# VH-VL binders against Cytochrome c-type protein SHP (shp), part 29

Target 1, 112 residues: Cytochrome c-type protein SHP (shp), of Cereibacter sphaeroides (p81238)
Amino acid sequence: GDTSPAQLIAGYEAAAGAPADAERGRALFLSTQTGGKPDTPSCTTCHGADVTRAGQTRTGKEIAPLAPSATPDRFTDSARVEKWLGRNCNSVIGRDCTPGEKADLLAWLAAQ
Key: E = the ipSAE of ESMFold2; O = the ipSAE of OpenDDE; V2 = 0.75 times the mean of E and O plus 0.25 times the DockQ between their complexes.

## First folded at step 14 (VH-VL; framework fv_rolinsatamab)

Design m5 (from j6 with heavy chain S104T; at its last look DockQ between E and O 0.93; V2 from the best seeds 0.74)
Fold by ESMFold2, look of step 14:
Structure m5 (fold): chain C 112 residues (1-112), chain A 120 residues (1-120), chain B 107 residues (1-107)
Amino acid sequence: as target 1 above (112 residues)
Amino acid sequence: EVQLVQSGAEVKKPGSSVKVSCKASGYTFTSYYMHWVRQAPGQGLEWIGEINPKSGRTYYNQKFKDRATLTVDKSTSTAYMELSSLRSEDTAVYYCARGAYSSTWYFDYWGQGTLVTVSS
Amino acid sequence: DIQMTQSPSSVSASVGDRVTITCKASQGISSYVAWYQQKPGKSPKLLIYDASTLQSGVPSRFSDSGSGTDFTLTISSLQPEDFATYFCQQYYRYPLTFGGGTKVEIK
């Protein structure tokens, strides 16, 4: 697509004003949240804890693995990444993610 | 219950250092960022910096970068803030504050505050 | 750095009054504002986060609104326990910054 994982992460880091913390991104991805929809308490609800494996929507539709090691063109389309972040942050947390949260999540996921 | 208990008030001379402790209980210490915020007498709040207790990652407000040092002791669930080269304008109440989620930037639990007075 | 300009610096009000406090950001911060209450000699207490989400145990008379640069905290019917100083905080970008505070006093 129109970008690379490194360029996306750098853009979110610039917006946040600090370097990403990939460990914080991992912690957010694996965490259980209470602010979003009751049936999606975690990013892992649909994506699983192992991001090299396919996930599943609430209606049973397959989601390709998030890890670039399993799906090499992950995080190369800025519009798709923003859509994923918007949908998942709102469903799990109950709000859009901040630039810092986006930087952290992408920094962790892109290394998988 | 989540509790953050800070060390007692300090009186310091200009040019010296102070180290304030913040003992956490009632939650998994390494799962939440710890922040430090100060409040000069009769004034607003100023963010000093943050530490990830799991990794030791720190990030500081540029105003404090060369003078503030944030550390943790995981074995005692205690966070520390050290401020060096103290000046009279550093007189303030210093708070530790926990991030509301493991990856968020607003603070749901605060320590009781530690008054640091810098006088000649 | 994002400056948060809070007004008024103080307000005198009576029990039952509606009190409105404003906070203006020096640049757009979407809706990433939190509000705190601080009583004399006490640490701040989180009231509202993620735009309009009330922290657990905060009375429904507290609300906020706004996005972009202009934000308000409203106390719909002031109670005796609400006399305190109120701060806004942005968490859109580092460094995290606070408004200067608004002291709500007994008239």
Scores: ipSAE 0.535, ipTM 0.861, lowest interface PAE 2.0, mean pLDDT 90
Fold by OpenDDE, look of step 14:
Structure m5 (fold): chain C 112 residues (1-112), chain A 120 residues (1-120), chain B 107 residues (1-107)
Amino acid sequence: as target 1 above (112 residues)
Amino acid sequence: EVQLVQSGAEVKKPGSSVKVSCKASGYTFTSYYMHWVRQAPGQGLEWIGEINPKSGRTYYNQKFKDRATLTVDKSTSTAYMELSSLRSEDTAVYYCARGAYSSTWYFDYWGQGTLVTVSS
Amino acid sequence: DIQMTQSPSSVSASVGDRVTITCKASQGISSYVAWYQQKPGKSPKLLIYDASTLQSGVPSRFSDSGSGTDFTLTISSLQPEDFATYFCQQYYRYPLTFGGGTKVEIK
């Protein structure tokens, strides 16, 4: 890929103007939201709470583990990551994630 | 019911320090960021900094980085904001404010405010 | 830092009036804007966030619009309890910043 988790996080931190907080990322990932789609109230809805394990889409399609420790190439394509965050943030939160939210999410995920 | 109750008004001399407390109740203290915002008399709002009560992670407005210190006491669900080297321009009402979510940065609940007056 | 320029600084209006407050960001901030109401001697109260999401308990006469750099808060029909100062706030980038405020006064 064209990037790495660390590089992505650094970029999002720069855009956010603040360092990432993995704990905040964890909180967001595990949270139940009301602003997005009713059938996707949380990131865990599809990915599960344990991101080192496989998840499933709402249609039953298996998703590879989200954690880089389990899926090493998960966050190595910048365009793909942006697309993924764009789609999923809107589905769960109901809007695009801020640079800070993206940084936080990746910081937590990269630590798993 | 979420409540943020702050300590009382303070009168300080220039060069001194002030420490304002904010006791949180009605929610899980460690699940939400606590922010501090001040408002000089008749002026707008100015963000000072944030703290993650769970991890203790802080981040400050660069303007206050060298003078402001945010802390929490998890056992009492209390957040603290200390501002040192006070000057007259620090005269303001200081608010603690809860982030709406752990990962969002708008404020759904506010303390009642603490007036800090700095004068010779 | 992202500057939020709010206008007007004050507006005189009557009950029933349509009131519009504008906030302009110094750079694109998508829709990451919140609006607050503050009455004298009181803390700010969250009205709207994430562009067009009303905080629980906020009357429907409050609405906002905008994306990018220009944002607007609208009170469709001003009520007696709406006389207050209103602030915008961006949370796209640190440091978090507020507009200068708009005082809605009785005419």
Scores: ipSAE 0.832, ipTM 0.933, lowest interface PAE 0.5, mean pLDDT 95
ESMFold2 (binder alone), look of step 14: mean pLDDT 92; pTM 0.942

Design m6 (from j6 with heavy chain S103N; at its last look DockQ between E and O 0.83; V2 from the best seeds 0.00; counts 0 for: pae E 2.5 > 2)
Fold by ESMFold2, look of step 14:
Structure m6 (fold): chain C 112 residues (1-112), chain A 120 residues (1-120), chain B 107 residues (1-107)
Amino acid sequence: as target 1 above (112 residues)
Amino acid sequence: EVQLVQSGAEVKKPGSSVKVSCKASGYTFTSYYMHWVRQAPGQGLEWIGEINPKSGRTYYNQKFKDRATLTVDKSTSTAYMELSSLRSEDTAVYYCARGAYSNSWYFDYWGQGTLVTVSS
Amino acid sequence: DIQMTQSPSSVSASVGDRVTITCKASQGISSYVAWYQQKPGKSPKLLIYDASTLQSGVPSRFSDSGSGTDFTLTISSLQPEDFATYFCQQYYRYPLTFGGGTKVEIK
C-alpha cells in the first residue's frame, strides 16, 4: 500500500493533537458498547479478543486476523483502514471515532 | 456509587507548590482516565491535563507542561495534581474529573473541587 | 488550540421559556461537543454527550444540535431548577477546551 502503520498512527496523532495511548486503544477494542447495533456490542463480536486469530462476519464469512503478526499487510492501505474504522466505530459505538480513538486503536493493533 | 473526594482548601505563597489529592471510589480506578480542570473565580473552565491510571501515561495542556505533575497511587485509588511555581493567577478551584467509559475526553463525574488561593 | 466561543454570556428568562445557548468552534470539530451544567458553589454536571445522548437522569427538555463549527444547547421549557451556568466543551483534539459559559438567570 500507500502507507505504513507508523505513518497512519502519526497522522491520527497529529489530528488528535497528542501521542496515542495504546492501552486506551486496547480497552476500547475490548469494551462492550450500547450506542451501536444490538448484534455488534463490541469490536470483539466479529474479530474476537485474540486479534492474531481469524474472525467472522455476522453472516459467517471469515475475516483475516487483524494483527500484522498474522496478516503482514494490515494497516498499509489508508483507504482500507478508514473503511474498517468507519464500519466498526459506527456498528459498535454508533458514531465515527474521534482522531484520538483512531490513533489509540491503531497504536495497539499495529503492535500485535 | 461513583465518588471523587478531593483534599481541602489551601492557601499558598507565590513561588511555592501545591499538591491536591482526589480519592476515587465506586468503580475500577485503573479503567478510567483522570483529568484535572481549574476554574478561576468568576471565570470559565481550563483543562490542565490527564493521566491513565493503568499505565501512568500523562498528557498536559502546553500552558502547564513545565509546572504541573499528575500522578496516581493505584493501591489507594487516589490521583494527585501538583502545581509548582505558583502565581496569583493560579488562584482557582481545582477539580478532578473522570473521563467517560468509552470516550476519555469528556467527564461524567467530578470531584467537589479544591480552592487554592495564592496570596502574598 | 480550538477556541469555543459561547453566547450569550447571560440570559434572563422566565419559567416555561425556551432558551438556546450557542457555541462556535474556531475550526471544524465534527460533532464532538459535550455540555455541562454548573450551579453556584457546585461542580459541573454532564448533560449531553455522543450524538445528543442525554446523561442518565437529565430531563428530555434538554437537547443539542449542530456539527462542524456551530452548536446549540436548547432547554425547551425552562424549569426553576435549570437556573445555572452552562458550558460547552470540545473533545475533537487536545488541548480540551471549554466555552466561556452562559448564565441563565431568573427574570
Scores: ipSAE 0.515, ipTM 0.864, lowest interface PAE 2.5, mean pLDDT 90
Fold by OpenDDE, look of step 14:
Structure m6 (fold): chain C 112 residues (1-112), chain A 120 residues (1-120), chain B 107 residues (1-107)
Amino acid sequence: as target 1 above (112 residues)
Amino acid sequence: EVQLVQSGAEVKKPGSSVKVSCKASGYTFTSYYMHWVRQAPGQGLEWIGEINPKSGRTYYNQKFKDRATLTVDKSTSTAYMELSSLRSEDTAVYYCARGAYSNSWYFDYWGQGTLVTVSS
Amino acid sequence: DIQMTQSPSSVSASVGDRVTITCKASQGISSYVAWYQQKPGKSPKLLIYDASTLQSGVPSRFSDSGSGTDFTLTISSLQPEDFATYFCQQYYRYPLTFGGGTKVEIK
């Protein structure tokens, strides 16, 4: 890939103007949202609460674990990550994630 | 019912420090960020900083980074904002404001405010 | 820092009037804007966030629009209790910043 989790986080932190908070990222990931699609109220809806384990889409397709510790090539393609965050943030939150939210999410995920 | 109750008005001399408290109730204290915002008389709002009550992580407006200190006491669900080296320009109403834990960007509940007056 | 330029600073209006308040961001901030109402001697009250979501309990006569740099708060039909000062706030980037405020006064 063209990047790394650390590089992505640094970029999002720079855009956010603040350091990432992994705990806040965890909270966001585990939270139930009402602003997005009714069938995707949480990141955990598809990915599960344990991101070291495989998830599943609403259509039943298996998703590789989000945690880099389990899926080493996660977050190594910047364009792919942006696409993923764009889609999933809108599905769950109902809007694009802020740079800060992206930083927080990745900071937590990268630590798993 | 969510409530943020702040300490009373303060009158301080230039160069001194002030510590304002904000007691939270009606929700899980560690599940929301606490922010501090001030408002000079007849002026707009100015963000001072935030604190994650669970982890103690803070982040400050660069303007206040060297003078403001945010802390929390989880046992009493109380947030504190200390501002040192006070100057007349620090005269303002200081607010604590709750921010969502997952989306700590806007403020859904505010304390009643604490007037801090700095004068010689 | 992202500057939020709010206009007008004050507006005189009557009950039933349509009131429009504008905030212009110094850079693109998508839709990460919140609006607050503040009455004299009181704390700000959240009205709208994410430039679309009405806070629980807020009357439907309040709405907002905009994305990028230009944002607008609209009160479709001003009520007596709406005379207050209104603020916009961006949360796209730290530090979080507010507009200068718009005081809606009785004509």
Scores: ipSAE 0.861, ipTM 0.944, lowest interface PAE 0.4, mean pLDDT 96
ESMFold2 (binder alone), look of step 14: mean pLDDT 92; pTM 0.946

Design m7 (from j6 with light chain Y94W; at its last look DockQ between E and O 0.95; V2 from the best seeds 0.00; counts 0 for: pae E 4.4 > 2)
Fold by ESMFold2, look of step 14:
Structure m7 (fold): chain C 112 residues (1-112), chain A 120 residues (1-120), chain B 107 residues (1-107)
Amino acid sequence: as target 1 above (112 residues)
Amino acid sequence: EVQLVQSGAEVKKPGSSVKVSCKASGYTFTSYYMHWVRQAPGQGLEWIGEINPKSGRTYYNQKFKDRATLTVDKSTSTAYMELSSLRSEDTAVYYCARGAYSSSWYFDYWGQGTLVTVSS
Amino acid sequence: DIQMTQSPSSVSASVGDRVTITCKASQGISSYVAWYQQKPGKSPKLLIYDASTLQSGVPSRFSDSGSGTDFTLTISSLQPEDFATYFCQQYYRWPLTFGGGTKVEIK
């Protein structure tokens, strides 16, 4: 769609005032959090640790792989990305992610 | 128990450099970013920069970018902050501080502080 | 850089008093504020992050509120161990910045 992974990351970097750190994004994605919903303690709860493979919702419905290597149009629609970030950050952490957290997550995911 | 133990006080002349150490224990050193913050006597706190101890990647407050150098030694779980071209206004207590989790931007454990005095 | 302006610079209060400390950000920072307590000669201690979450071991008399630009730390019933300097910190945007501090003193 309306954007590219590089453009999205650059926008979040500008809002954050710093370059993205993909390893920080990886650490956040894999982390276990206590601030969100009890049944989603980590992004990996639904997406798994290997983002090149399909994930699963809490009700068993398949989620297409997050990695662009497996799902080439990932991170090309700004509205979809903001929805995904909003849902996952709130479910896992219990708040919206900061611009820096968004930049870091996307920098890591987009490279997968 | 998480501990951050810093090196002792330093007295330096203007134009010189100082290197402060921060020995971490009680947690996996490479899993948490290390930050450095300073506090001039009777003043507020000023963020200097951060280092990812796993990769060695750094990011600095622009104010310090040309003078501060953050490094780590993973084998000893020790972080270092070096500040060069010291001026009298660099007199401060320097703290190392651990992020609350590996990607956090606020600090749950702090070192005891290292006073650096810059005077003739 | 985002400036964090704390007020008041000091407060004189008695044990049992309600104490309110404010921070104002120079631009909107959503809810991304943390609060620290620092006693003389000691390093800061994290009290609150994510605008409402108490750090483990922090008494429930500490709370905060606010979003956007205006943030408040409240101590509902001041205790002797609460006499200290308090700092806010924003983590919305680099560089990370702190308020100038509020010293809570014995009346």
Scores: ipSAE 0.268, ipTM 0.799, lowest interface PAE 4.4, mean pLDDT 88
Fold by OpenDDE, look of step 14:
Structure m7 (fold): chain C 112 residues (1-112), chain A 120 residues (1-120), chain B 107 residues (1-107)
Amino acid sequence: as target 1 above (112 residues)
Amino acid sequence: EVQLVQSGAEVKKPGSSVKVSCKASGYTFTSYYMHWVRQAPGQGLEWIGEINPKSGRTYYNQKFKDRATLTVDKSTSTAYMELSSLRSEDTAVYYCARGAYSSSWYFDYWGQGTLVTVSS
Amino acid sequence: DIQMTQSPSSVSASVGDRVTITCKASQGISSYVAWYQQKPGKSPKLLIYDASTLQSGVPSRFSDSGSGTDFTLTISSLQPEDFATYFCQQYYRWPLTFGGGTKVEIK
């Protein structure tokens, strides 16, 4: 890939003007939202609470674990990550994630 | 019902310090970030900083990083904002404000405000 | 820092009037703007966030629009309880910043 979790986080931190907060990222990931699609109220809806394990889409398709420790090529393609965050943030939150939210999410995920 | 109740008005001399308290109730104190915002008389709002009540992690507006100290007492669900080396320009109403949710930087609940007057 | 330039600083209006308040960000901030209402001697009250999401309990006569750098708060039909000062706030990046406020006064 063209990037790494650390590089992505650094970029989002720069855009946010704030350091990544893994705890805040965790909270967001585990939270139940009402602003997005009714069938995707949480990141955990598809990915599960344990991101070292495989998830599943609403259509039943298996998703590889989000944690880089389990899926090493996660977050190594900047364009793919942006696409993924764009889609999933809108599905769960109902809007794009802020740079800060992206930094926080990746910081937590990268630590898993 | 979520409530943020702040300490009373303060009158301080230049060079002194002030510590404002904000007691939270009606929600899990450690589940939401607490922010502090001030408003000079007849002026707009200015963000001071953020604290994670669970971890104690703080981040400050660069403008205040050398003078502001945010703390919490989890046992009493109380947040504190201390501002040192006070100057007349620090005269303002100081608000504690709850982050709407852990990852969001807008504020759904506010304290009633604490007027801090700095004068010689 | 991102500056939020709010205009007008004050507006005189009558009950039933349409009131429009604008905020211009010094850089693109997508839709990460919140609006607050503040009455004299009171703390700000959240009205709208995430561009068009009304906070619970906020009347539907309040709405907002805009993305990028230009944002607008609209009160479709001003009510007596709406006379207050309104503020915009960006939460795209730190430090969080607010507009200068718009006081909606009785004409």
Scores: ipSAE 0.874, ipTM 0.944, lowest interface PAE 0.4, mean pLDDT 96
ESMFold2 (binder alone), look of step 14: mean pLDDT 91; pTM 0.940

Design m8 (from j6 with light chain S31N; at its last look DockQ between E and O 0.78; V2 from the best seeds 0.00; counts 0 for: pae E 2.1 > 2)
Fold by OpenDDE, look of step 14:
Structure m8 (fold): chain C 112 residues (1-112), chain A 120 residues (1-120), chain B 107 residues (1-107)
Amino acid sequence: as target 1 above (112 residues)
Amino acid sequence: EVQLVQSGAEVKKPGSSVKVSCKASGYTFTSYYMHWVRQAPGQGLEWIGEINPKSGRTYYNQKFKDRATLTVDKSTSTAYMELSSLRSEDTAVYYCARGAYSSSWYFDYWGQGTLVTVSS
Amino acid sequence: DIQMTQSPSSVSASVGDRVTITCKASQGISNYVAWYQQKPGKSPKLLIYDASTLQSGVPSRFSDSGSGTDFTLTISSLQPEDFATYFCQQYYRYPLTFGGGTKVEIK
């Protein structure tokens, strides 16, 4: 890939103007939202609470674990990550994630 | 019902410090960021900083980085904002405000405000 | 820092009037804007966030629009309880910043 989790986080931190907070990212990931699609109220809806384990889409398709420790090539393609965050943030939150939210999410995920 | 109850008005001399408290209730204290915002008389709102009550992680407006200290007491669900080296320009109503979500940076609940007056 | 330039600073209006308040960000902030209402001696009250979501309990006469740099709060039909000062706020980037406020006064 063209990037790394650390590089992505640094970029999002720069855009946010603040350091990432993995705990805040965790909270967001595990939270139940009402602003997005009714069938995707949480990141955990598809990915599960344990991101070292495989998830599943609403259509039943298996998703590789989000944690880089389990899926080493996660977050190594900047364009793919942006696409993924764009889609999933809108599905769960109902809008694009802020740079800060992206930083927080990745900071937590990268630590898993 | 979410409530943020702040300490009473303060009158301080220039060069001194003030510590304002904000007691939270009606929600899980450690699940939401606490922010501090001030408002000088007849002026707009100015963000001071934030704290994650669970981890103690803080981040400050650069303007206040060297003078403001945010802390929490989890046992009492109380947030504190200390501002040192006070000057007349620090005269303002200081608010604690809850982040709407742990990952959101707009404020759904506010304390009633604490007037801090700095005068010689 | 992202500056939020709010206008007008004050507006005189009557009950039933349509009131429009604008905020312009110094850079693109997508739709990460919140609006607050503040009455004298009181704390700000959240009205709208994400530049489109009405906070629970807020009357439907409040709405907003905009994305990127230009945002607008609209009160479709001003009510007596709406005379107050309104603020915009961006949360796209730290430090979080507010507009200068718009005081809606009785004409």
Scores: ipSAE 0.822, ipTM 0.934, lowest interface PAE 0.5, mean pLDDT 95
Fold by ESMFold2, look of step 14:
Structure m8 (fold): chain C 112 residues (1-112), chain A 120 residues (1-120), chain B 107 residues (1-107)
Amino acid sequence: as target 1 above (112 residues)
Amino acid sequence: EVQLVQSGAEVKKPGSSVKVSCKASGYTFTSYYMHWVRQAPGQGLEWIGEINPKSGRTYYNQKFKDRATLTVDKSTSTAYMELSSLRSEDTAVYYCARGAYSSSWYFDYWGQGTLVTVSS
Amino acid sequence: DIQMTQSPSSVSASVGDRVTITCKASQGISNYVAWYQQKPGKSPKLLIYDASTLQSGVPSRFSDSGSGTDFTLTISSLQPEDFATYFCQQYYRYPLTFGGGTKVEIK
């Protein structure tokens, strides 16, 4: 890829204007939301609460683990990360994530 | 019911410090960001900073970075804001405000406010 | 810092009037705007977040429109309890900033 987890996080932190809070990112990932699609109330609906394990799409296809410890190439392609954020934020929350939400989520996920 | 109860009004001399408390009840204290916002008499609102009670993360408006200190006491579900080197321009009502569940950047519950008056 | 320019600074209006308050951001902030109501001697109260979502318990006569830099709070039919000061707030990036406020008064 075109980036690293650290570089990607730094870019989102610059856009947000503050350092990320990985714990806030964890809380957002695990949260149950009502603003998005009814069948995806949480990021954990498809990815599970343990991000070192494979997830599953709503159609049953396997999703490689989100954690870099299990899938080393995670968060190394900026276009793929933006696509994942767009899909998950809109599906779960019902809107795009703010720069701060993106920074927080990646700060937590990249450390897994 | 969510409730944020702040300490009482204070009168301070220039150059001193003030520490305002904000006692939270009716929710899990460590699950929500706490923010501090002030309002000078007859003026608008100014964001001071935030604290994540769970992680201890703080971030401050650069205007206040050298003078404001945000802390929490998890055992009493209480947040604190300390402002040092006070001057007359710091006369304001100081609010604690809880970040919303869905996003920590707007405030769904506010304390009643604490008037801090700085005068000789 | 993102400056939020709110207008008008005050409005003199009668019960039943349509009241419109605008906020302009100094740069694009998507839809990351919240609106607050503050009555004299009271704390602010959240009305709207994400530029369009009403907080629980807020009457439907309150609405917001806009995205990018220009946002509008509308009170479709002013009620006696709506005489207050209104603030917008951006939360696109730090520091979090507020508009200067709009005081809605009885004509």
Scores: ipSAE 0.575, ipTM 0.878, lowest interface PAE 2.1, mean pLDDT 90
ESMFold2 (binder alone), look of step 14: mean pLDDT 93; pTM 0.951

